# VH-VL binders against Protein STK_02290, part 5

Target 1, 225 residues: Protein STK_02290, of Sulfurisphaera tokodaii (q976g0)
Amino acid sequence: QEQLVAVNELNENLGKVLIKIARDSIANKLGILKINLEDYLSSLNDPILNKKGLAFVTLETYYGNSTSLRGCIGYVEAVAPLKEIVSKAAIAAAFSDPRFPPLSKGEFDNIIIEVTVLTKPQEIDVENRWELPKKIKVGEDGLIVEYGILYSGLLLPQVPMEYCWDEETFLAETCIKAGLEPDCWLNNKVKIKKFQGIIFREEKPKSEKILIIKPSEVKCKKEEI

## First folded at step 4 (VH-VL; framework fv_acimtamig)

Design s33 (from a16 with heavy chain N111T)
Fold by ESMFold2-Fast, scan of step 4:
Structure s33 (fold): chain C 225 residues (1-225), chain A 126 residues (1-126), chain B 106 residues (1-106)
Amino acid sequence: as target 1 above (225 residues)
Amino acid sequence: QVQLVQSGAEVKKPGESLKVSCKASGYTFTSYYMHWVRQAPGQGLEWMGIINPSGGSTSYAQKFQGRVTMTRDTSTSTVYMELSSLRSEDTAVYYCARAETYYDFWSGYLTYFDYWGQGTLVTVSS
Amino acid sequence: SYVLTQPSSVSVAPGQTATISCGGHNIGSKSVHWYQQRPGQSPVLVIYQDNKRPSGIPERFSGSNSGNTATLTISGTQAMDEADYYCQVWDSSTVVFGGGTKLTVL
């Protein structure tokens, strides 16, 4: 029961540090930067960054006016300080996302890095499973579906905003993400957890300008194309 | 330097129970799932189950459900695998193996075994 | 239950390329991992996520995965490569191993 990093503790300055940790971790793995990563992380003595945290790192290839997904990996166990989790997630997003080849040195200056910091997932406790959609809020909550260890799916809070989903659709899509049927959330053996998040994103590759995005600010793709 | 060190070889009689330990060092014990895999003499690898050392949650292969129990002790960074009602067919080398716990945004859970224990030979004979 | 099929044995001369297949229904949609096991030793990860090498594994090891077949390729095969090789996937709720291939270098 340790206090995890709360989203309201994270300001623009800390967001810049998290992006820098992600960028430097990838650069070090590519041989662009030559540091001892453990010593680097140990030198970061901010008390908030030393609290346990959860994070996803998303990489997008930048084409000027458009971007395309290049990697996205996260950790959802509160087992390490936020600084270490962001470093691990960045390396995994760049080199271990099975949808893409490992990131090359030539791509490093042309990717946008985004870090989403998550609150601790809380199991939603209901007597009637049909109440689950009423306990979830699109624009605030991300979802995790778990059925044992082996079936698990997670969707970040911005996802239902991007795809214009309501709460029932969000639950169904998270079930599908877990490898289960869309109505899996009605099964009382399936655990449904919710969490919140805050997004830090480079405006452009290697930009000093870091955007802070709340999931509620993400525009539905059907509202404006 | 990641190391997984297992307990020593055992000789058991049919009907007895087995308990193998696997002590982890060189990394944060609760950050990685641990699996158990066995190998009968001259045979292939057979998956037995998985434990999350952080919460202690487990899942077992159907073949071993009801006979196997996996536990952990976070104070000693050790996982345990207990197998009951031993048969001669349970003669095998038993391995613990570490797996990364992470999620791809689109494809879900990813698992492979980056480090293995040295194995524990268990002989079950009458 | 999902099944991975490997040839029981493959023989190559030193310096030649060895290829070990791993067959599975629509295996190209799964991530395939490969382990090397020398006699009396624990398995060692040599390829993960279809074609990626862990630190310390020689560049002559490579992998591919498409359609119904994943392949482990060892170029310039050496005597030290003589071992059993296992492919592995995660299918739904279980770890699935291939039956293993004994590579002989003679």
Scores: ipSAE 0.013, ipTM 0.558, lowest interface PAE 8.3, mean pLDDT 87

Design s34 (from a16 with heavy chain N111Y)
Fold by ESMFold2-Fast, scan of step 4:
Structure s34 (fold): chain C 225 residues (1-225), chain A 126 residues (1-126), chain B 106 residues (1-106)
Amino acid sequence: as target 1 above (225 residues)
Amino acid sequence: QVQLVQSGAEVKKPGESLKVSCKASGYTFTSYYMHWVRQAPGQGLEWMGIINPSGGSTSYAQKFQGRVTMTRDTSTSTVYMELSSLRSEDTAVYYCARAETYYDFWSGYLYYFDYWGQGTLVTVSS
Amino acid sequence: SYVLTQPSSVSVAPGQTATISCGGHNIGSKSVHWYQQRPGQSPVLVIYQDNKRPSGIPERFSGSNSGNTATLTISGTQAMDEADYYCQVWDSSTVVFGGGTKLTVL
């Protein structure tokens, strides 16, 4: 009954609130901030934050001039209000990303928090599947590949920018992410969905300055020539 | 409160078919995947498959392919599991279980079961 | 196919700490969930995502997961904790359960 959060409803002030929700949720679980998290979230009355939303939280360790991935978890089904989804994703990114040990209290002041809010994924409809790369735009679209219930993969819109992929490579990598062969996007039983997003990121750990990032502005810095 | 209420115990003969129901209440039925898990007497838990109540999409464990069918009725918030060509080895308690779902960036969709039905005992004997 | 290995049984005295292991190749890279099943009852989620407790589960229950072994720990074990315990992961396209461990409190 409640509509999804639209990307154009999110401004810098709401971005700051989303980052604060993520940071406070992690601090609460680390014992740094002594609050009742349920009461905290209930106190947030903004109508937009109370709409259902989809979001990823990314944590990066900060080294001054560079960063490295420290956690990234998200939710792609609109099952709860955006404020709850961001809180859950932040906690999961800090403590439940299986690539990393749980975040320690000593790391809290050295991480950058990034929140990506997603639009509702839309299935790409084509008569000829070889046209799929022409329906996708690197720098604007993230991708989801689904095959039945069990095989699924998602890549955020900034990922192909970071790795300097073209649209066909982006499709192939999303297939691989789903546990399928790179040409899975040619199979008409495989669903390809695209979505957009808006990215809010701390300039540096615990910064009051929050950056709004467009995926198209992300440069190729993680892939060598 | 969330509840999953399953149909009552059944006694079947080899070669017959089984249909177990699981009625959900206390939450939005189409927002959570439902799984079926069985347990033979004195044995462990065995996963049978998953259904998305929203679209009706299903996926089954290889062992049950060709014998199992999962369906749902959104008007009654009920999922069904049918198992055909019953053998004595199919004697088990059959559970429906609701899945919480989250997405790990590198692992994809992840499931754990926060609520379980009470189970349906099915005895297959001649 | 991916396999989770549990001991078939573990015995502890009341008040002692019980540990139940769940072995799997590189299981530390997966999220592990634990279920308690008392005789004649449905499984109950006691730990999810390696170390998180659902509302209503006592603080005595904790979990860890690293390398090739996940562990369910029950401190100050009580007679009411006597049950079968199952670990569970999601492996690419299927749910995998451990074989189960019968915990006896004597």
Scores: ipSAE 0.006, ipTM 0.506, lowest interface PAE 10.4, mean pLDDT 86

Design s35 (from a16 with heavy chain N111G)
Fold by ESMFold2-Fast, scan of step 4:
Order: sequence, then structure tokens, then C-alpha cells
Structure s35 (fold): chain C 225 residues (1-225), chain A 126 residues (1-126), chain B 106 residues (1-106)
Amino acid sequence: as target 1 above (225 residues)
Amino acid sequence: QVQLVQSGAEVKKPGESLKVSCKASGYTFTSYYMHWVRQAPGQGLEWMGIINPSGGSTSYAQKFQGRVTMTRDTSTSTVYMELSSLRSEDTAVYYCARAETYYDFWSGYLGYFDYWGQGTLVTVSS
Amino acid sequence: SYVLTQPSSVSVAPGQTATISCGGHNIGSKSVHWYQQRPGQSPVLVIYQDNKRPSGIPERFSGSNSGNTATLTISGTQAMDEADYYCQVWDSSTVVFGGGTKLTVL
């Protein structure tokens, strides 16, 4: 049986390795670092890095006391080992996010890299679909909605914190993200899964200090107004 | 290195069923989605559907709902597309195509077809 | 159902710039990919994510995407570029192709 990465396996040292994989993958694509990426990834023999995982990589431009989004891409299927997923997501966030031009060499030293690793999704099984909001906790859980392949949506655990959503709103927004109606979570043919996440973030560009952030610590954007 | 090899050309009668195979090699079969796209003579490309080889889950274009079935065999790294109740309008070249599929929060899915099979010509005639 | 509109044909002289349009409502908010198909052959990816070239595709090929129109541009067009060209997007639950443009190099 294939096993996905669990929260209790992800410590600060692994977080540093994941950030390094993201940083080196981008540097290699920019020509700053010249490595054979397959050999590089093959040299990483940690058993946890060889488990299948889900990850998002977020890049932010650093201005000293503030940051702005520069890229954010992830994989919504656990199709490869965590080390490969982080590498692919980092490259995609830097060069394939359609909101932004490809990252340039001049920007490399001015971005913060953040890696969010998602735990194994667990299907929420209820006798009555109206119980679903009671089985979800904003500030801990991210959601996946699945109806086939193309009707699949994922919202990271920090997202409902950022937008000040309650659990029912979170379900509705994840349905919309999947390309379905807001009440899709009431349809028993739709699978609802929850997962937890852990966020590893550079304190500042290229910092050796990696921050571990819990989704519950993310500030509500509506309260900033 | 990556290759998608499809089964050979077929001649079918109206009302019969078609089953085309696509054998993948040179990569981890379960790590990429596989799509089926057809092209009628002198016409454009028409998307039929998608399969995830890892779980076997599928999604089909509305036009083919009820007539198309996509399956896979992980032991042979092969995907199959079966089309039932064939009509003369189903005469086409059928392609399998591999997609690296990833997602962003704003634009949704970003996947594109990086490798295509050689195509399978299917002629439906009486 | 989302629809992509392409001109049925475009003709250019060798060495001139060919421009192939792909129209769609708010297509600038989507990622557009382009495929080249020569007679009797499988499609080949020539541009992905609006303006990126796969390894092996000449620098003569470029793309853009804004508003309601995506564009494939082939500079210094050669006889070997004569082919059908298709644009492609994802519209939430489906893959959508344009109708195709036959490029003739006279």
C-alpha cells in the first residue's frame, strides 16, 4: 500500500530540506545552479521524502517589512514522492503561474519561499450530510471536494482563516472551487475529504531560519479592515 | 524515452463497440493523467475525456456520456477507451495524450498535452 | 459551454510573420496552449501557458494572451510550418479546443 506523509513525520529539519529542494529546483531552472535534477532528487534518501505527498509552494516578493504574492502552485493528486512534488511545485510556482511573468534571475535573491505540506486526506463519512460542518474545524482542516477528476477542488487550511469563513461557508467555497454548485456537499455522490497542513517558510529570502506556521495563526483579513 | 503506443486501425459496423488501447512506457504510469481526443476526417480535435491511472477515476465530455468508458490496467501500463453504439459519425482518428495536471487558486487547472500516441484510425461503415 | 474561435485559414509568404488568433470570452484569465498538426501526424505541443516554448520548438514561435484573444505568432515563417494549428484551454470541467487554423505558406 502506498502511504502519504503524516503531520507527525514533519519536523523543522525536514522543513529545511523541503525549502532547500524548492530553492535549488528554481535556481537550477534559472541557470544559477547547474545540477542534474533527477540525480539530485535521487540522492535524497530520507524515507519520509520518498512517501507520496501533496504540497503547495508559495513565492512572495520581499520588501523588508512587507511581502507580495509572486506565485503559488500545487498538485491536487498524490502522484509522486514528496521530494518530487515540492520540486515540481516550486518550478511551476516560479515559471508557470499564469498571473505572473516567469521568475527572473534578478528576483531570485528577493523572494521568500513557503512550502505547505498536506497530510493524508480522510474522507468524512456521515449518515446525514448536514452533519458535515460539525466534522470540520476552521483553523485546523483543509478541504477537498471530489466528483470525478475535473470536478475536484482543494482549499488549504489557512484559506478559511484569511477570509473569516465558518465551516458551512468553507464547504460551499470548496464546492465552487471544484466547479460545482455551493451546495454540492449535500450531494451523496460528492466526496468530501479533510486534511491538515504544516507550513514551512523562510524568515527572509535565502534565510537558514525556517518558520513553522500553524493555519490557526493566520490572521483574518476582514478584521484588518 | 516517453512513448504512447496505440492499437492498430479498425473497421467497424454501425451498432458495434470499439475498444482502443494505449500502452505507456518511459515514465511512472500512475503519475500522469491520460486523455482521449478524436479527430474526424478533415475536422478538428474533439476532447472525449480523462482518466486517472492511479485510482481509475474518469470524467467524460457531455457529448460522449453514456457511450464512452475509459479504463486502465496498471500491470501493463495500458489505458483503454471503449465507445459503444457506433455510428458513421464516429469515423475518426482516436488519440491518447498524456497531461501533467496542476492547479492554482486563481486560474484553475493548467494542464497541457506533452506527449501524444500515434493515433488509431477507426472506420465505421456498413 | 465555452467556445474558442479560430480563423479557418491563414496564408503567408515564406519569411513573413504569421499570426493566428484564438478568441474566447475572458480568455486572458485562462492558460492557452497551442498544438501543431502536420498532415497524417499526431499533434505536437508548440506553446504552453500562453507564451512558453517546449524544448525543441524554434524561437520563431511565440504566444500572447490578453482580454478576449490569444495569439500564436510565427516569425520568419518556413515551408515546414505549414500545418493545422489548434488552441486549447481548460474550462473548469472540460478541455476545449479551437476549431483549428490551416496555415498555408505560399
Scores: ipSAE 0.012, ipTM 0.587, lowest interface PAE 8.8, mean pLDDT 87

Design s36 (from a16 with heavy chain N111D)
Fold by ESMFold2-Fast, scan of step 4:
Structure s36 (fold): chain C 225 residues (1-225), chain A 126 residues (1-126), chain B 106 residues (1-106)
Amino acid sequence: as target 1 above (225 residues)
Amino acid sequence: QVQLVQSGAEVKKPGESLKVSCKASGYTFTSYYMHWVRQAPGQGLEWMGIINPSGGSTSYAQKFQGRVTMTRDTSTSTVYMELSSLRSEDTAVYYCARAETYYDFWSGYLDYFDYWGQGTLVTVSS
Amino acid sequence: SYVLTQPSSVSVAPGQTATISCGGHNIGSKSVHWYQQRPGQSPVLVIYQDNKRPSGIPERFSGSNSGNTATLTISGTQAMDEADYYCQVWDSSTVVFGGGTKLTVL
């Protein structure tokens, strides 16, 4: 069968490689690096990086004591090897996020890069829709809400942790993200999928130190004080 | 060099079925979604549906649901679009078009069609 | 279902600026793409994600998207720009095209 990236295959060393792929892809597009990107990616022979995967790349502008969102794009279908997905997502986050102008050369040394790798989403099957909150775990699962075609609402596993949501609120917010009513998860024509993830993040711009963040370790905003 | 090459023009009678092919080359076939878009003479572009060549999953516009089927053959890097129960209103140029699927957290999907096939003219007349 | 509205035709003299509108409810919250189609030819992407140009598209093509209107602007319009232009968005898991605008350069 098709080989897919699993969360337990990803360690600190692979996280550093994924961040490097993101950095180098953006630098190449900006003309900071002079590489043939196709040859660069084909030279990466790690078997895990050559499995199909899903990833989001988030860019944040670094101000020393704070950061602000600068771009965030990902893939929700396992259509290419993880190395290619991270490269493409990084380029898209830097240059194709419609909320922001394309990233400039002057910004490259002042952004933090974060790569979130996702497991393949799996539909939650329940006899009774009211059981859905019991099949989801805040701090472990991200959610996808799908109605009809491939396009849906997705919330990453860290999102309900950041906003201090319980499982029912998480389902409702994902319905809203999909453009549906907050009780959409009770409709049996709506598909609910869950996935897990792991986050790799630069401590500061271009840092050799890469942080590994598990969603369960993200503190609720109310509890950080 | 990315290239999408479609099958040749067809003439059909009402009630028959149509099958158009689109052969892809110059890129990794399973890394991009393929869409089908048609255009009736003197009319605008009309979206028919999408196929993921990797898994074979499909989604169709409501207007064509029940009449259209999209498939692919990974060994030949070819996608197919079949349309059944043809009517004179189905006379059109049929295009395949490539898209890379991006997802933005706030805006949703951002897909655009970067390469198009040359088109296949289908005439339905009695 | 979501509807994109374009003028059926726009006429400009050579060297003048052509403006083609694409109206849709809250379209400024969506990503808008533009395609050029010359007679007998396949569509060609000229603007993607509101205001970005693919490699090979002249700098005289630009785009904007705000509120209820997206706009394709062609500065210093040339005879070769004469074509049909279509805007496109994604809405509710479907691709939506505008009705198309015929640009005449006379």
Scores: ipSAE 0.013, ipTM 0.608, lowest interface PAE 7.4, mean pLDDT 87

Design s37 (from a16 with heavy chain N111V)
Fold by ESMFold2-Fast, scan of step 4:
Structure s37 (fold): chain C 225 residues (1-225), chain A 126 residues (1-126), chain B 106 residues (1-106)
Amino acid sequence: as target 1 above (225 residues)
Amino acid sequence: QVQLVQSGAEVKKPGESLKVSCKASGYTFTSYYMHWVRQAPGQGLEWMGIINPSGGSTSYAQKFQGRVTMTRDTSTSTVYMELSSLRSEDTAVYYCARAETYYDFWSGYLVYFDYWGQGTLVTVSS
Amino acid sequence: SYVLTQPSSVSVAPGQTATISCGGHNIGSKSVHWYQQRPGQSPVLVIYQDNKRPSGIPERFSGSNSGNTATLTISGTQAMDEADYYCQVWDSSTVVFGGGTKLTVL
C-alpha cells in the first residue's frame, strides 16, 4: 500500500523544511556545504517527510524586480519519501535540466527556490468522457494523463492559469504533453487523474520567509500565438 | 555500494523458457525503475522493457510483447525477466540496468542507466 | 520508430582526439547519453544529458548535441579507451540505442 502526503499535512513549517532540504542538497553538490547527503536525509524523521510524495523544484534567477526560469524538474510518480524526492528534484533542477547549463557556485545566492508538493492524484471516473471538462477546475486542479508505465503527461495547476486555458484546452494540452493526440482524453483506455498543488517559495534568495502560493492566485496572461 | 547481481549462465533448447533474476542492494529498491537490455554475440544493445518495482507495472518493447514478462519481489529486492518460446536468435547476454528517471516541463521523461548488472549469458541451441 | 546512426568504427593514435557521432532526426531536442563497453564487461555510463560526466569519468570525455548530430569526444585518447561506444535516447515510450562504434587506439 502506498501512503501519500495529504493536503491537511502541508503547512508553512513543512514548507520551510522542504526549502531547506532543496537548498542544502544543491549547496552540497556545489561544495558550498560538506555533508553526507544520505546521513542528512536519514536524520530527518518527521512522519510526513517519510511518506511518499510527488514534488517539483523550480529555480528562478532573482533580479530584484523580476525573475527568470533557471531550472524545473520533478517526479510524477510517488516512488520515494517526500524528503528524498525534494532532494533529488532540487539537484536535478540545478544540474540536469537540459534547457540550462549546470548551476554554478556564483549563482547559488541569486536563485529563488520553489517547491511544489503534489497531493495524491485521483482518477476521474465518468460514464461519458465528454463530461471530463466538467469534472476539473482551472485554478484548482493539475492534470495527469496516463497510458502505460512512463507514457504520461503532467501539467501543474498554475499552468492553465498562466496560459488562460479553459478545461477542455487543459485536457488537450495534457494529452499533447503525454505524447498523445489532443483528443486522447476521449479514449477510455487513457487514464485521467487530477491533483492539487501547494507551492512553497522563498520570498527572495535564501529568505527565512516562505510564501505559500495558491494556483488560483496566478494571473491569467494573454496567450500569443 | 549500489550493486545489481544477476543469476548465472543458462543453456536452453528452442521452445523452452528463460527466467533471469537481478538482485539489487545499496539503495531503496522501489525508488528506481529497472530495465532489461540484451546483447547478442558481436551485436549491439537491444532494449527489452521496463518495470516499476514499486507498483509492479511494466512496459515492453514491441518485438518482445507477448513472450516477455517482468516481475519483482520487494521482500528480496529482486527483479525477474522471463522470456518464453526461445529461439537460437535469443542467444545473448541479458542485463538488468537501473534508471534514473526525471520529468521536466520541456522534454518529459529523462532516462539513462547509471548502474548495470554483470550480465547473464543465455545460450539457446538445438 | 526512432533510429540512431553511429559509424561502425573509428581509429585514432594514442594521445590524439577521437570523435564519435550519433545521428538522429532532430536529436538536438533530445537528451543523449553515452555508454562505454569493454570486451567481456557491462556497459558503463560515460556521458549523460548530452555533456555531463558521472563521478569517476575522466575530464577527457566530453559531449555535445545539436541539430541532427550528437558527438562524443575523447581528448588525449589512451589505450584503455579502446571499447565499443553506444549512444542512447528516450523516445516517448521506448529506449533507443545507436548501433555502436568500435574505437581502436592504433
Scores: ipSAE 0.061, ipTM 0.653, lowest interface PAE 4.8, mean pLDDT 87

Design s40 (from a16 with heavy chain T28K)
Fold by ESMFold2-Fast, scan of step 4:
Structure s40 (fold): chain C 225 residues (1-225), chain A 126 residues (1-126), chain B 106 residues (1-106)
Amino acid sequence: as target 1 above (225 residues)
Amino acid sequence: QVQLVQSGAEVKKPGESLKVSCKASGYKFTSYYMHWVRQAPGQGLEWMGIINPSGGSTSYAQKFQGRVTMTRDTSTSTVYMELSSLRSEDTAVYYCARAETYYDFWSGYLNYFDYWGQGTLVTVSS
Amino acid sequence: SYVLTQPSSVSVAPGQTATISCGGHNIGSKSVHWYQQRPGQSPVLVIYQDNKRPSGIPERFSGSNSGNTATLTISGTQAMDEADYYCQVWDSSTVVFGGGTKLTVL
């Protein structure tokens, strides 16, 4: 039995540690901090950080009163302890997001780091697939759509809030993300899973103040056509 | 240091089954996907399928569906690829290759192969 | 089924720039990876995510990806660069390889 980190186990102090892990991992890769990363992670003896977890790291460039996306990478398989996942996701977000060039030393002091920790996904069991929209809640649940290993799509709980989607649209968009038709959630061979999450975010670059954001608190920002 | 060490060359007869192993070392075995890719003599690379060593879940290329089976043994950090009902056209070098499991919102999974096994030559002849 | 198209062969003089194309419908929206394979050897990753180099790969290797064409560029080409080169993408449910390009340095 593999133990996964639960959202209710995470508090402000652990959120600060997760942000610090992300910040230090990036700094080490940039040569700003000179540490042995394995030894650093091994020194973190918190039992919760040593449980397997799922996490995304988001980097945003800070402009004072606004930010822009600079990188976002995560792990959707529970393959390592949370401390290692956050470290790896941070490095990947900074240097391996295909939308952006690798993060430079000059940018390090001007980015905001955000860590989203995900709960263990639970398959939604319904007798009738048409009931699936009633079993999910925008502002609370993220979704995973799976059809084997290759057809897999995940949308974080804050995503349908950001795009002003209802539950049926959320299911359809997650199907599309998986590479399937929008009505894939009606196919009984397709697995639909839900999970929750909690967001830890620097208030501003390198801030000691870490914000704890629930997905339900994310403002609806409808895209302009 | 990361190493993928595959089993040795095989000579098989048509109709027999093949089982190739790939032993991983130098990293956490369950933290990376493993793919199998083959290459017929003088031909290009052909993807066969993927296994998640953590849960054992698999997905196979349509061409091999029904003939290929991928498994793993976490106690020995080894993945296996089994191909049944062999024919002369299955003569190839078979590779295992490691891929990261991270995900981005625009491209999905970033499945590129950072380490490859040395290859296993399989000759199918009468 | 998604298809990647590469020229079967490219020839370049030593010290000159070699370019190897990889054509695919809207390939610029995908991440393209490149592998080098010398005779009798396993493939080696030389470029990942369009334009990024793994540790140990010389700076003369670079990549780009836009519209319907991804390109592997090798500046100051050396004899040791003679090999087959394969482009690769992930397309929804499968790994897709290009047919391979044989690079000759004469």
Scores: ipSAE 0.020, ipTM 0.627, lowest interface PAE 6.6, mean pLDDT 88

Design s41 (from a16 with heavy chain S31R)
Fold by ESMFold2-Fast, scan of step 4:
Structure s41 (fold): chain C 225 residues (1-225), chain A 126 residues (1-126), chain B 106 residues (1-106)
Amino acid sequence: as target 1 above (225 residues)
Amino acid sequence: QVQLVQSGAEVKKPGESLKVSCKASGYTFTRYYMHWVRQAPGQGLEWMGIINPSGGSTSYAQKFQGRVTMTRDTSTSTVYMELSSLRSEDTAVYYCARAETYYDFWSGYLNYFDYWGQGTLVTVSS
Amino acid sequence: SYVLTQPSSVSVAPGQTATISCGGHNIGSKSVHWYQQRPGQSPVLVIYQDNKRPSGIPERFSGSNSGNTATLTISGTQAMDEADYYCQVWDSSTVVFGGGTKLTVL
């Protein structure tokens, strides 16, 4: 099946499974768990996990009362089943994010894992580019800006909520993320895509309790104490 | 298991065009980007461009813009590189090379070339 | 345009450690990959993302990257390591290769 995962197909149970896939993939690479990863993934027969999916895995170092980014890698093209994408993204976030050294065994119990599953990006088709802000909804949509295949920027749906951006600012910041000018979205050669997502996050390192976060539920950083 | 097999050597005259093929096997063709890199005799590696086999989108190095075209055929798992208006300085070995499609939130695509074709020697002479 | 600078050649005695540098402005903020090319053969990935080794590449190969210099290190150098070595990064919208270093094992 070539069907793509939809956000409404993902429940708490599947979220737990996705986080477990991420945890186990990293643990296996660190030698904490000794499994044949291919056999492990093949044993997961859930129909939804076997649909093509898009996902980011974010790792944060946990300090009790705060966290700091430790890795974040994902896939923006529907290249493999969701179970494989989460596994690959988790390994890449832990060991291949160039901003950070590879994750060590000593860190494994001190990171929290977050999996964001994305819907298939859909190009926003408008005749008048000035209408683009009206076709985007902060709290619902993430954005991709593409100019060719090497100038690309993606911002997850929770990002404009965290920074209290409106739709025009969101477009401009995504242009900047792509390495383009803030008004790049007015250029008809630039492709603007939107997608939705759902976030599954450990409450604390290795917790059985996971948080299910919808982007609309993310509070502005300015409103945090 | 993963193999990239390129077409055979070409001999061309200035002004002609060439078309080199690269047939992929041992993996899902549309899961990886394909790049083209050339190497003139005794010289270093020079990047020409990239194609996404899933959808066919392309991006070319500035030096080759207007002369190079990259295409793919998903039914045969083959990518093609066509270079027009050939000159003697286009004499080189042309390689296809595979890259992963994963994306870093801050850096964008950060791919490396894990498998290379065997190369195709193209000689351009009068 | 971003430029990577490599020495044109490095000579080392068998069993000695060879080091090949790759210079670039603030290269420590980028991911550096290294390729080995033996005469008449295709390039082979030997190090990716600064210091990671692909399956099948001997432990003799290692890498580092900080500040303005990335380094490929080959310990216990053998005759079979004689080859051209290229560093590579992504810069914005393009792939950038270093000019290549010929490693000679005497």
Scores: ipSAE 0.011, ipTM 0.565, lowest interface PAE 8.9, mean pLDDT 87

